# Designs tried in a protein design chat: VH-VL binders against RNA-binding protein 12B-A (Rbm12b1). Part 7

Target 1, 77 residues: RNA-binding protein 12B-A (Rbm12b1), of Mus musculus (Mouse) (q80yr9r283to359)
Amino acid sequence: FYVHLKNLSLNTNKRDLRNLFRDTDLTNDQIKFVYKDERRTRYAFVMFKNQKDYNTALGLHKTVLQYRPVLIDPVSR
Short names: E, the ipSAE of ESMFold2; O, the ipSAE of OpenDDE; V2, 0.75 times the mean of E and O plus 0.25 times the DockQ between their complexes.

## First folded at step 4 (VH-VL; framework fv_vedolizumab)

Design b1 (from vb_t7 with light chain D33E D34G; at its last look DockQ between E and O 0.77; V2 from the best seeds 0.00; counts 0 for: pae E 5.3 > 2)
Fold by OpenDDE, look of step 4:
Structure b1 (fold): chain C 77 residues (1-77), chain A 119 residues (1-119), chain B 112 residues (1-112)
Amino acid sequence: as target 1 above (77 residues)
Amino acid sequence: QVQLVQSGAEVKKPGASVKVSCKGSGYTFTDYYMHWVRQAPGQRLEWIGEINPYSGDTNYNQKFKGRVTLTVDISASTAYMELSSLRSEDTAVYYCARDEGYYDAFDIWGQGTLVTVSS
Amino acid sequence: DVVMTQSPLSLPVTPGEPASISCRSSQSLVYSEGYTYLSWYLQKPGQSPQLLIYKVSNRDSGVPDRFSGSGSGTDFTLKISRVEAEDVGVYYCMQGTYWPYTFGQGTKVEIK
């Protein structure tokens, strides 16, 4: 179960994201920031281990983190 | 109001170094990439490099071959561009420009700093 | 490096008349995520450049709706529906898809 995070602050780190998703079972290795040719972007992917946590994450769409609303989109394969 | 204010004009000899400052205000300084662009007389705009004020990570135009150093002072919300081994062809107006990181475009520009290199 | 080529380089315009500027890139500007990082800037006389359009067709805040951007792949266009005196200056396209970022030669728009 994957979500695509958009509009992240450049100040956002994995701990901040774990705090955002504190009601889920999330570790650092489940979070991957997206880079553009080694440049940090405002995007990240997060993998959740179960449907419940995945749904919880989707429900946090547009939550403000570090002055930016975090856009959370489901990733379909 | 969001703005970038740069240091004043510089006159340098060939071989010298110049350090231009760019102070940001009205926004979270560490949340936007800072770019540097120059414009020689009658020439097109030329991208120099970028810096992530939060991490300090930099990306340079290889044209400058290590002559450029970008730094930031977070406490002062100020970005710096140092250009060494100055040449006459380095004579230009140097701009700092904010990249909001979503558009990959420069939405806020400094007023520019003229750097003149002459013997 | 990606080469950006603008045309024309000089564009005299009568006030109230439309204007069109072309920008061509040496390779496709479509990024892997699907976005095209092509932006337009206006540099008024004696001033710093200012952003007009980002990602091909999006106007920056405060930019009048008489400005519009279009295009795809390697061909892009900036249009001014009705040129005003305040629109005088040099217009630049810029690609932000590839490192290093590169600008066009600039198009000087002036009033006839």
Scores: ipSAE 0.772, ipTM 0.935, lowest interface PAE 0.6, mean pLDDT 95
Fold by ESMFold2, look of step 4:
Structure b1 (fold): chain C 77 residues (1-77), chain A 119 residues (1-119), chain B 112 residues (1-112)
Amino acid sequence: as target 1 above (77 residues)
Amino acid sequence: QVQLVQSGAEVKKPGASVKVSCKGSGYTFTDYYMHWVRQAPGQRLEWIGEINPYSGDTNYNQKFKGRVTLTVDISASTAYMELSSLRSEDTAVYYCARDEGYYDAFDIWGQGTLVTVSS
Amino acid sequence: DVVMTQSPLSLPVTPGEPASISCRSSQSLVYSEGYTYLSWYLQKPGQSPQLLIYKVSNRDSGVPDRFSGSGSGTDFTLKISRVEAEDVGVYYCMQGTYWPYTFGQGTKVEIK
């Protein structure tokens, strides 16, 4: 159950994402920020262990975090 | 209105250093990579390097490594590019450019700073 | 370094007619997560460059819809459906997939 986070502030950390998804059971090892080579991007992937948390996360699409609406999409395989 | 305003033209002798400033306004300075690009007369654009103003992390084009230093002053919303050991081939217009960080494209450019190196 | 090759290098145009500029990279610009970091810029006479297209085909805000980008892998195209007098200048492609970021040689578009 993966979601793709887009449009993150460059200073967003895992604690910020845990707070965004505070209604889910989320730990740091479920969060992976995307780097292009060694540079931080505005992308991350988050794995949710169950459908309930996954649906909760998708419902937060466009929630403002650090002055940016976070885009939250299902991961395509 | 987002803009980047650079310091004025400079004339330098070979072996000297130059420090070009780039002040950002109208946006959150630390939330965007800042890039530096130069254009020698009649030549293509050449990427010099980038800095993440939040972390201070830099990445340089290897052609300039050892001679270029990128820094920021967050409180002044200003980026700096310092190029040392100047040579005649360093004569160019130097641009700062903002990268939104989502597209790796330079959406806002400074007006350019002409640096002339002559003896 | 990834070499970016534009053609033509000079493109005289008649206003109202279409124009097309090719950009080819020496290696694929698709990064490991699937994104292609190819952008196009216009440098009008006496001005700094301005962004037209990012990520191959997305127009920057305020760019007229007569500009379009396409392509994949190593071959990319910028098209102007109806050239206007204000479109004169030098067009550059740039790749941002690999360090160092590199630009094409430029294509000078001017009125015939």
Scores: ipSAE 0.135, ipTM 0.787, lowest interface PAE 5.3, mean pLDDT 90
ESMFold2 (binder alone), look of step 4: mean pLDDT 93; pTM 0.949

Design b2 (from b1 with light chain K55E; at its last look DockQ between E and O 0.70; V2 from the best seeds 0.00; counts 0 for: pae E 5.4 > 2)
Fold by ESMFold2, look of step 4:
Structure b2 (fold): chain C 77 residues (1-77), chain A 119 residues (1-119), chain B 112 residues (1-112)
Amino acid sequence: as target 1 above (77 residues)
Amino acid sequence: QVQLVQSGAEVKKPGASVKVSCKGSGYTFTDYYMHWVRQAPGQRLEWIGEINPYSGDTNYNQKFKGRVTLTVDISASTAYMELSSLRSEDTAVYYCARDEGYYDAFDIWGQGTLVTVSS
Amino acid sequence: DVVMTQSPLSLPVTPGEPASISCRSSQSLVYSEGYTYLSWYLQKPGQSPQLLIYEVSNRDSGVPDRFSGSGSGTDFTLKISRVEAEDVGVYYCMQGTYWPYTFGQGTKVEIK
């Protein structure tokens, strides 16, 4: 189950995302920041292993992280 | 109020270098890529390069073949563009522009700095 | 480099009438994963460029609703529904999908 994170600060790291999703069972290998060639973007994909964690993550839509509301959209695969 | 304020006009001789500054205010300086764009008289806008102020990573338009250096001073919230080995065709208005980062659009521009290269 | 081609290059308009500016790219501006990095700028006489439209069709904050953008792939259009005197200047499209970022030639809009 994938979610598409948008509007991330360019300073956001995987630990910041694990803390955002602290109510889920999330590890670094489930987090993929999106790069445009070698340039960091404000996007990431996060894979959740079960529907409960996936629904928890979607419920955090627009939570502020580093002064930016994080947009969290569903992805089918 | 988000603003980019650039240094004043410069007159240079061929072969010299110029360093233009761009001070950002009203936003978190390290959270946005900074771009540099120039416009020679009667010509289209031309992208020079970009810098990530947090990491210092840069990407340059190959047309400038190592003549350009982009840097930042985070403590001063200021970006710099240095162009070396100046020639008459480098006469242009040089802009800094903030990349909003989500759609890669330049949402805030500096006022421009005229650089004149004359013998 | 991605070549951006605007037409017309000069556009005299009567105040109150519509205007339309075309921008074509030499290759698709849809990057991996579906993003389209096409924006429009207005450079009024003696001023810096200002952002009008980002990601094809979204107006920047404070841009009048008479400006609209559309298009996909390689073909994009900026429309001004009723041109006003303060709309004069040079309009540029820009692609941000590929390095180097590139601009169109500009379309000079002026009152006739």
Scores: ipSAE 0.043, ipTM 0.770, lowest interface PAE 5.4, mean pLDDT 90
Fold by OpenDDE, look of step 4:
Structure b2 (fold): chain C 77 residues (1-77), chain A 119 residues (1-119), chain B 112 residues (1-112)
Amino acid sequence: as target 1 above (77 residues)
Amino acid sequence: QVQLVQSGAEVKKPGASVKVSCKGSGYTFTDYYMHWVRQAPGQRLEWIGEINPYSGDTNYNQKFKGRVTLTVDISASTAYMELSSLRSEDTAVYYCARDEGYYDAFDIWGQGTLVTVSS
Amino acid sequence: DVVMTQSPLSLPVTPGEPASISCRSSQSLVYSEGYTYLSWYLQKPGQSPQLLIYEVSNRDSGVPDRFSGSGSGTDFTLKISRVEAEDVGVYYCMQGTYWPYTFGQGTKVEIK
């Protein structure tokens, strides 16, 4: 179960994201920031281990983190 | 109001170093990339490099071959560009420019700093 | 490095008349995710450059709708539907797809 995070602050780190998704079972290795040729972007992917946590994450769409609403989109295969 | 304010004009001898400052205000300084661009007389704009003010990560134009050092002082919301081993061809107006990080374009520019290198 | 080539380099225009500037890149500016990082800037006399268009066709905030950008791949165009006196200056295209970022030579727009 994967979500695509958009509009992240450059100040956002993995701990901040774990705090955002604190009601889920999330570790650092489940979070991957997206880079453009080694440049940190405002995007990230997060993998959740179960449907419940995945649904919880989707429900946090537009939550403000470091003064930016985090856009959370489901990743379809 | 969002703005970038740069330090004043510099006159240097060949071989010397120059350090230009760029103070950001009106926005979260650490949430935008800071780029440096220069413009020699009658020449096109030339990209120098970028810095992530939060992480300190940098990316340089290899043309400068290690002569450029970009730094930031987060507490002062100020970015710095140091250019060493100055040459006459380094004479130019140097700009800092903000990058919002989505479409890789520079939406806010400093007023520019003239650096003159002459014997 | 990606070479950006503008044409014309000089563009005298009568007020109220349209203007068109071409920008060609030495390789496609389409990034892997499908985005095209092509932007346009105006540098008015004695001033710093200012952003006009980003991602080929999006006007920056405060930019009049008489400015428009178009193109794809390697060919891009900036159009001014009706040139005004305040539009005088040098226009630059820039690619932000590849490192290092590179600019065109600039197109000097002036009033006849």
Scores: ipSAE 0.843, ipTM 0.948, lowest interface PAE 0.6, mean pLDDT 96
ESMFold2 (binder alone), look of step 4: mean pLDDT 92; pTM 0.950

Design b3 (from b1 with heavy chain N52D; at its last look DockQ between E and O 0.09; V2 from the best seeds 0.00; counts 0 for: pae E 9.4 > 2, grease 19.3 > 18.9, placed apart)
Fold by ESMFold2, look of step 4:
Structure b3 (fold): chain C 77 residues (1-77), chain A 119 residues (1-119), chain B 112 residues (1-112)
Amino acid sequence: as target 1 above (77 residues)
Amino acid sequence: QVQLVQSGAEVKKPGASVKVSCKGSGYTFTDYYMHWVRQAPGQRLEWIGEIDPYSGDTNYNQKFKGRVTLTVDISASTAYMELSSLRSEDTAVYYCARDEGYYDAFDIWGQGTLVTVSS
Amino acid sequence: DVVMTQSPLSLPVTPGEPASISCRSSQSLVYSEGYTYLSWYLQKPGQSPQLLIYKVSNRDSGVPDRFSGSGSGTDFTLKISRVEAEDVGVYYCMQGTYWPYTFGQGTKVEIK
């Protein structure tokens, strides 16, 4: 159960994401920021352990975090 | 050399639409956000919106929401801005600008496209 | 939206002398422990803007060391240690910490 986070502020950290997803059982090792050439991008992947948490996360699509709407999409395969 | 080359100047009547192109060269097009900014004569710069060429996702300044559409053609390394229902106050130079994506700063700008809206 | 206010709006300068431009934001550009995304641009007559400074104080590639940026919170400054004729134009600050991005009104620097 994976989601693709997009449009993140470059200041967003894992604590911010755990707070965004506070209604789920999310730990830091389930969050992976995407890097390019050692530079942080605005993308991350988050793995959820169950369908309930995954659906909760998808329901937060376009929630504003640090003044940017976070885009949350399911990951195929 | 990294460049953004925009389409030529346009003259439009009120109520028409305009589509401005911005071709990137010298870099991997999908690695960088593309922004659109305009400058009316003698006025400050105004941010219109952004597109992530990697995902196609857009974010618009609410001032323009409903009238602006940003798109990309990845195979042509080209971004487009379409502005509809033109008014005289839309007369401006329109710029595309590349965002490094790491600094929230615009490091490469196109040459600008003058759009004139008049009867 | 975050309002960016520059002063002065017009700055006549004698070549070889220093110049200082202020940029103030309507709210703090510091989000928690993150970077402040405050940038400076120069628009020379008849040209598109060019990046000078990003993240408050970092010079973009090829920008002369006579340009420096500083500040924090709501108050930011661009300094030119010795103005040259090629430095004429309109200087803009921009904040990228918060969406939507916003620019200052511009400061026109010209040789007196």
Scores: ipSAE 0.007, ipTM 0.683, lowest interface PAE 9.4, mean pLDDT 87
Fold by OpenDDE, look of step 4:
Structure b3 (fold): chain C 77 residues (1-77), chain A 119 residues (1-119), chain B 112 residues (1-112)
Amino acid sequence: as target 1 above (77 residues)
Amino acid sequence: QVQLVQSGAEVKKPGASVKVSCKGSGYTFTDYYMHWVRQAPGQRLEWIGEIDPYSGDTNYNQKFKGRVTLTVDISASTAYMELSSLRSEDTAVYYCARDEGYYDAFDIWGQGTLVTVSS
Amino acid sequence: DVVMTQSPLSLPVTPGEPASISCRSSQSLVYSEGYTYLSWYLQKPGQSPQLLIYKVSNRDSGVPDRFSGSGSGTDFTLKISRVEAEDVGVYYCMQGTYWPYTFGQGTKVEIK
């Protein structure tokens, strides 16, 4: 179960994201920031281990993190 | 009305520095990334860099090799672009542009600031 | 850097006639899970650029429906169904998929 995070502050770190998804079982290795040409972007992917946490994460769409609403898109493969 | 208002034209000599300001109004300044783009005479638009007004974090076009510094004054809702070690090829109109943060496009632009570098 | 190539560079148009501008990228602009950050801008004479289209085909607020964007991968097109006098200016495509963001050369649209 994967989500695509968009509109993150460039200052956002994995701890901030774990705090955002505090009601889920999330560790640092489940979070992957996206880079463009080796530069940190406003995007990240987060893998959740179960459907419940995945749904919880989707429900946090547009939650404000560091003064920016985090866009959370489902990833279908 | 949402708008960006930039400082006036500048004339500088080679080797000098220039600092252009961009004041945002009509929106929450810290909610949007601010980008800087320049346009030299007869040339295409060129992306300079971006800044998160809230955190102050920046990304720069490496072409400028550390000559560019982007800053903000949140209390004044103003973004600044400083370009040092000016060269004649830095002569251009410099724009600030707001990124709404959802699709990496610039929906609001400043009126532009002409910077002329000549001996 | 990603190179954006527009064609034509000059486009004289009769009012009421359609116009089409091509933009090609040196590599695919598809990002991650299918998002494509390609935008179009119009710079009218003596003015700042203004956003027309974002993410390939979405019109910005206030942009007339005679403007439309399409394309995928490396090939993109801006179309004006019926050119009006107020549409005169230089049109630019921009990619925001890769750092640094890069623009096309611009296409100068003018009335014949």
Scores: ipSAE 0.051, ipTM 0.802, lowest interface PAE 4.2, mean pLDDT 91
ESMFold2 (binder alone), look of step 4: mean pLDDT 93; pTM 0.950

Design b4 (from b1 with heavy chain N59K; at its last look DockQ between E and O 0.81; V2 from the best seeds 0.00; counts 0 for: pae E 2.9 > 2)
Fold by ESMFold2, look of step 4:
Structure b4 (fold): chain C 77 residues (1-77), chain A 119 residues (1-119), chain B 112 residues (1-112)
Amino acid sequence: as target 1 above (77 residues)
Amino acid sequence: QVQLVQSGAEVKKPGASVKVSCKGSGYTFTDYYMHWVRQAPGQRLEWIGEINPYSGDTKYNQKFKGRVTLTVDISASTAYMELSSLRSEDTAVYYCARDEGYYDAFDIWGQGTLVTVSS
Amino acid sequence: DVVMTQSPLSLPVTPGEPASISCRSSQSLVYSEGYTYLSWYLQKPGQSPQLLIYKVSNRDSGVPDRFSGSGSGTDFTLKISRVEAEDVGVYYCMQGTYWPYTFGQGTKVEIK
C-alpha cells in the first residue's frame, strides 16, 4: 500500500509526516524522500501496512503542510 | 507580492571580486532553492549555481568552481553571490531566480545586476 | 553538459498569426521518476526572463493560453497560436534534468 506525496516543503522531515498521518501507525522506515542527484525534491513515498491507514492517508489529499497543499496519490507498487 | 530585489550595478577591475545581493519577499525564503544565472551582452543565459537556503547546501556549475560562493542570510531573507578573480569575460547581467522546486523551473527572477569588469 | 539547440534563431512574425519554436537536447531529458524538466522563458527587451512553460507543457499562472508546449525525449516545441505585439522578445528553452542546468541560444521573435 504506497502513496506518492507531492508538493512537499523542502524542509519537511519525517517527524512532520508522522504528525500529518498521526491517525495511522507510521514509522520512519515507511517514509522515503525522493532525491534528484542528491538534491532534495518535493516528493516522497510512504508505505502503509494496512488498508485502513492507506485510506486514511488518501483522505488527507491537499491538506496544507508548511504552507503547501500536499498532493497524495495512490501507487501500485 | 512575491519579488526578488537585487543590489545595484558594479564596476570592477580584473582580479577583484564582486558580491551581489538578492532579497526575497512575499514568500517563505527557506522553502525555495535560489539560483544564479548570468547573461553576457548578446549571449545566452548561463547557470552559475544554486543554494538551498534551509540547509545551506550548494551546487555550482564547474565552469565557476573555485571562483563562486553562494551564501544566504536567512534572517534578512537575502541570498548572495560572490565571484572572485574577475576577468573581462565576466562582464554580464547577473540574475537571482527562485526555483519553484515542484516544477524545477525559475518562476520569479530578480531585476538583474550589471557587473562590468574593465581596466 | 546537455546542449540545448533552438531553431529558428530569428523569427519575424505577423501579428495574429501562429508561431512555432523548436528546442532539441543532446540527450533525453526524462529523469528517473519519468518527469521531463524542460521549461520555456520569454525575455522582453530590457527585462528579466519570465517563465512561460514548465515540465514541457504546463503554463505558469497568468500565462495566456495562446502559449503551449509539447514534445518528449529530446525534441520540444513552443507554439504561440496567435502572436500579439507584447510577445516580442527572446525565447529560451532550459533543461533542469541534469547538472549544470543549460539554456538554448534563444529565438528572437520580432514583428515583421
Scores: ipSAE 0.384, ipTM 0.857, lowest interface PAE 2.9, mean pLDDT 91
Fold by OpenDDE, look of step 4:
Structure b4 (fold): chain C 77 residues (1-77), chain A 119 residues (1-119), chain B 112 residues (1-112)
Amino acid sequence: as target 1 above (77 residues)
Amino acid sequence: QVQLVQSGAEVKKPGASVKVSCKGSGYTFTDYYMHWVRQAPGQRLEWIGEINPYSGDTKYNQKFKGRVTLTVDISASTAYMELSSLRSEDTAVYYCARDEGYYDAFDIWGQGTLVTVSS
Amino acid sequence: DVVMTQSPLSLPVTPGEPASISCRSSQSLVYSEGYTYLSWYLQKPGQSPQLLIYKVSNRDSGVPDRFSGSGSGTDFTLKISRVEAEDVGVYYCMQGTYWPYTFGQGTKVEIK
């Protein structure tokens, strides 16, 4: 179960994201920031281990983190 | 109001170094990439480099062959561009420009700093 | 490096008339994620450049709707539906898809 995070602050780190998704079972290795030619972007992918946590994450769409609303989209396969 | 304010004009001799400052205000300084662009008289704009004020990570135009150093002082919300081993062809107006990191475009520009290199 | 080529380099325009500037890149500016990082800037006389268009066709905040951007791949166009005196200056396209970022030569728009 994967979500695509958009509009992240450059100040956002994995701990911040774990705090955002604090009601889920999330560790650092489940979070991957997206880079453009080694440049940090405002995107990240997060993998959740179960449907419940995945649904919880989707429900946090547009939550403000570091003064920016985090856009959370489901990743389709 | 969001703005970038740069340091004043500089006059240098060939071989010297110059350090230009760019102070950001009206926004979260560490949440936007800072770019440097220069414009020689009658020439097109030329990209110099980029710095992530939060992480300190940099990208440079290889044309400058290590002569450029980008730094930031987060406490002062100020970015710096140092150019060493100055040459006459380095004479230009130097701009700092903010990139919000989503559009890869420069939405806010400093007023520019003229650097003149002459013997 | 990606070469950006603008045409024309000089564009005299009568107020109220439309203007069109072309920008061509030496290679496709489509990034892997599907976005095209092509932007347009205006540098008015004695001023710093200012952003007009980003990602080909999006106007920056405060940019009048008489400005529009279009194009894809390697061919891009900036249009001014009705040129005003305040539109005088040098227009630059820039690609932000590849490192290093590169600008066009600039198009000088002036009133006839």
Scores: ipSAE 0.763, ipTM 0.933, lowest interface PAE 0.6, mean pLDDT 95
ESMFold2 (binder alone), look of step 4: mean pLDDT 92; pTM 0.948

Design b5 (from b1 with heavy chain A105Y I108Y; at its last look DockQ between E and O 0.94; V2 from the best seeds 0.00; counts 0 for: pae E 5.1 > 2)
Fold by OpenDDE, look of step 4:
Structure b5 (fold): chain C 77 residues (1-77), chain A 119 residues (1-119), chain B 112 residues (1-112)
Amino acid sequence: as target 1 above (77 residues)
Amino acid sequence: QVQLVQSGAEVKKPGASVKVSCKGSGYTFTDYYMHWVRQAPGQRLEWIGEINPYSGDTNYNQKFKGRVTLTVDISASTAYMELSSLRSEDTAVYYCARDEGYYDYFDYWGQGTLVTVSS
Amino acid sequence: DVVMTQSPLSLPVTPGEPASISCRSSQSLVYSEGYTYLSWYLQKPGQSPQLLIYKVSNRDSGVPDRFSGSGSGTDFTLKISRVEAEDVGVYYCMQGTYWPYTFGQGTKVEIK
C-alpha cells in the first residue's frame, strides 16, 4: 500500500512524516523522499503495511505540515 | 511580500575573490532553493548554482570548476555566493533568485549586484 | 548543455499589435514524470528579470492575460496579443529540466 506525498516543505524530514502519520505503524525505511538528479523535491512515497494504516494516511489529505498542506494521493501499482 | 535584497556593487582585481549576499524576507527562507544567475554585458543569463538553505546541499554549474561557493546564514535569512580567482570575463550583474521548488522556475529575483573585474 | 535558441533576437512592434517569440531547445524538455520545465522571463530596461510563464503555459500571478505560452517537446512560443509600452524589454526562455539550467539569447522587444 503506497501513497504519494506532494507539496512537502524542504524542512520536512522523516520524523516529521512519522509524526504526521502517528496513528499508523510507520518506520523510516517505509518513507522515501523523491530526488531529481540528487536534488530534494517536495515529493515522497510512503509504504504502509496494511489497509487500515493506508486508509488512515489518505484521511490526512491536506493536513498542514511546516506551513504547507500535504497532498496525499493513492498510488496504483 | 517576498523580497530578495542583495549587497552593493563590487570592484575587484583579477585573481581576487568576491562575496555577494542575498537577504530573503516575506517567506520561510529555508523552504525554497536559492539560485544564482549572472548576466555579463550583452550576454545571455547564465546559471551559476543552487543551494538548499535547509540542508546546505548545493549544485553548481561545472563551468565554474570549483570557483563558486554557495552558503547560507539561516539566522539572517541570507544566502551568499563567493566567486574566487576572478577574471575579467566574470564582470557581470549577479542575481539571486528563489526557486518555488515544484516546477523549477524562478518566481522572485534580487535587484542584482554588479561585479566589475579590472586591472 | 541544453542549448536554447530564440527567434527573433530583435522584435520591433507597433503598440496594439501582436508579438510572437519562438524558443527552441536542443533536446526535448519533457522530464521523466511528464513535466516540461520551460519558463519565460521579462527583463525590463534597468531591472531584474521577472517571471511571466512557467511550465510552458501557466501565467504567474499578476501577469496580464495578453501573455500566453505554448509548445511542447523542443518548440515553444510566447505570444503577446496586444503589445503595450510596458512590455518593452528583453524576453528570455529558460529550461529547468536539465542541469545546468540554460537560457535563450533573449529577444528584445521595442516599440516602433
Scores: ipSAE 0.825, ipTM 0.944, lowest interface PAE 0.6, mean pLDDT 95
Fold by ESMFold2, look of step 4:
Structure b5 (fold): chain C 77 residues (1-77), chain A 119 residues (1-119), chain B 112 residues (1-112)
Amino acid sequence: as target 1 above (77 residues)
Amino acid sequence: QVQLVQSGAEVKKPGASVKVSCKGSGYTFTDYYMHWVRQAPGQRLEWIGEINPYSGDTNYNQKFKGRVTLTVDISASTAYMELSSLRSEDTAVYYCARDEGYYDYFDYWGQGTLVTVSS
Amino acid sequence: DVVMTQSPLSLPVTPGEPASISCRSSQSLVYSEGYTYLSWYLQKPGQSPQLLIYKVSNRDSGVPDRFSGSGSGTDFTLKISRVEAEDVGVYYCMQGTYWPYTFGQGTKVEIK
């Protein structure tokens, strides 16, 4: 169960994402920031181990994190 | 509002170094890559490099690698470009430019800093 | 390095007439998400460059709708549907897909 995070602050780290998704069982290994070559982007993928956590995460779509509404989209994988 | 203010014009001799500053205001300084671009008189724009102000990570145009150093002072919201071993061909206007960070385009530019290299 | 080639390099125009500027890249500018990192800038006389168009066809805030961008892959176009006196300057395309980022030679638009 994957979600695609968009519009992240370049300051956002894995701790910030665990706090955003604090109602799920999320560990650092489930979070992957996207890079263009060596350059950090505003994208990440997060894997959730079950449907409950996945649905919880999708429900946080447009939650503001570090002055940016985080866009959270499902991934077909 | 977003503003990038650069340091004043510089006149240098060949072999010297120059350090140009770019102070950002009106936004979260560490949330946007800062780029440096130059324009020699009558020439096209030339990308020098970029810095992630949060991490300090840099990417340089290989043409300048070894002579250019990009740094930031986060507490002062200021980026710096230092170019060493100056030659007359380095005479140009140097710009800082903010990267919006989603699609790699430069949405705000500094006013430019003229660096003149002459004997 | 990706070479960006603009045509024409000089474009005298009559106010009220359309203008078109071509930009060609030496390789495809499409990146892994299917996005194309192609932008257009106007440098008015004595000024720093200003953003007009990002991601091929998106106008920056405050850019008049007489400006439009189009293209894909390696071939891109900036159009001005009706040139005004304030549109004078040098227009640059830039690719941000590959390091180093590179600009076209510029197209000088001037009133005739």
Scores: ipSAE 0.092, ipTM 0.786, lowest interface PAE 5.1, mean pLDDT 90
ESMFold2 (binder alone), look of step 4: mean pLDDT 92; pTM 0.946

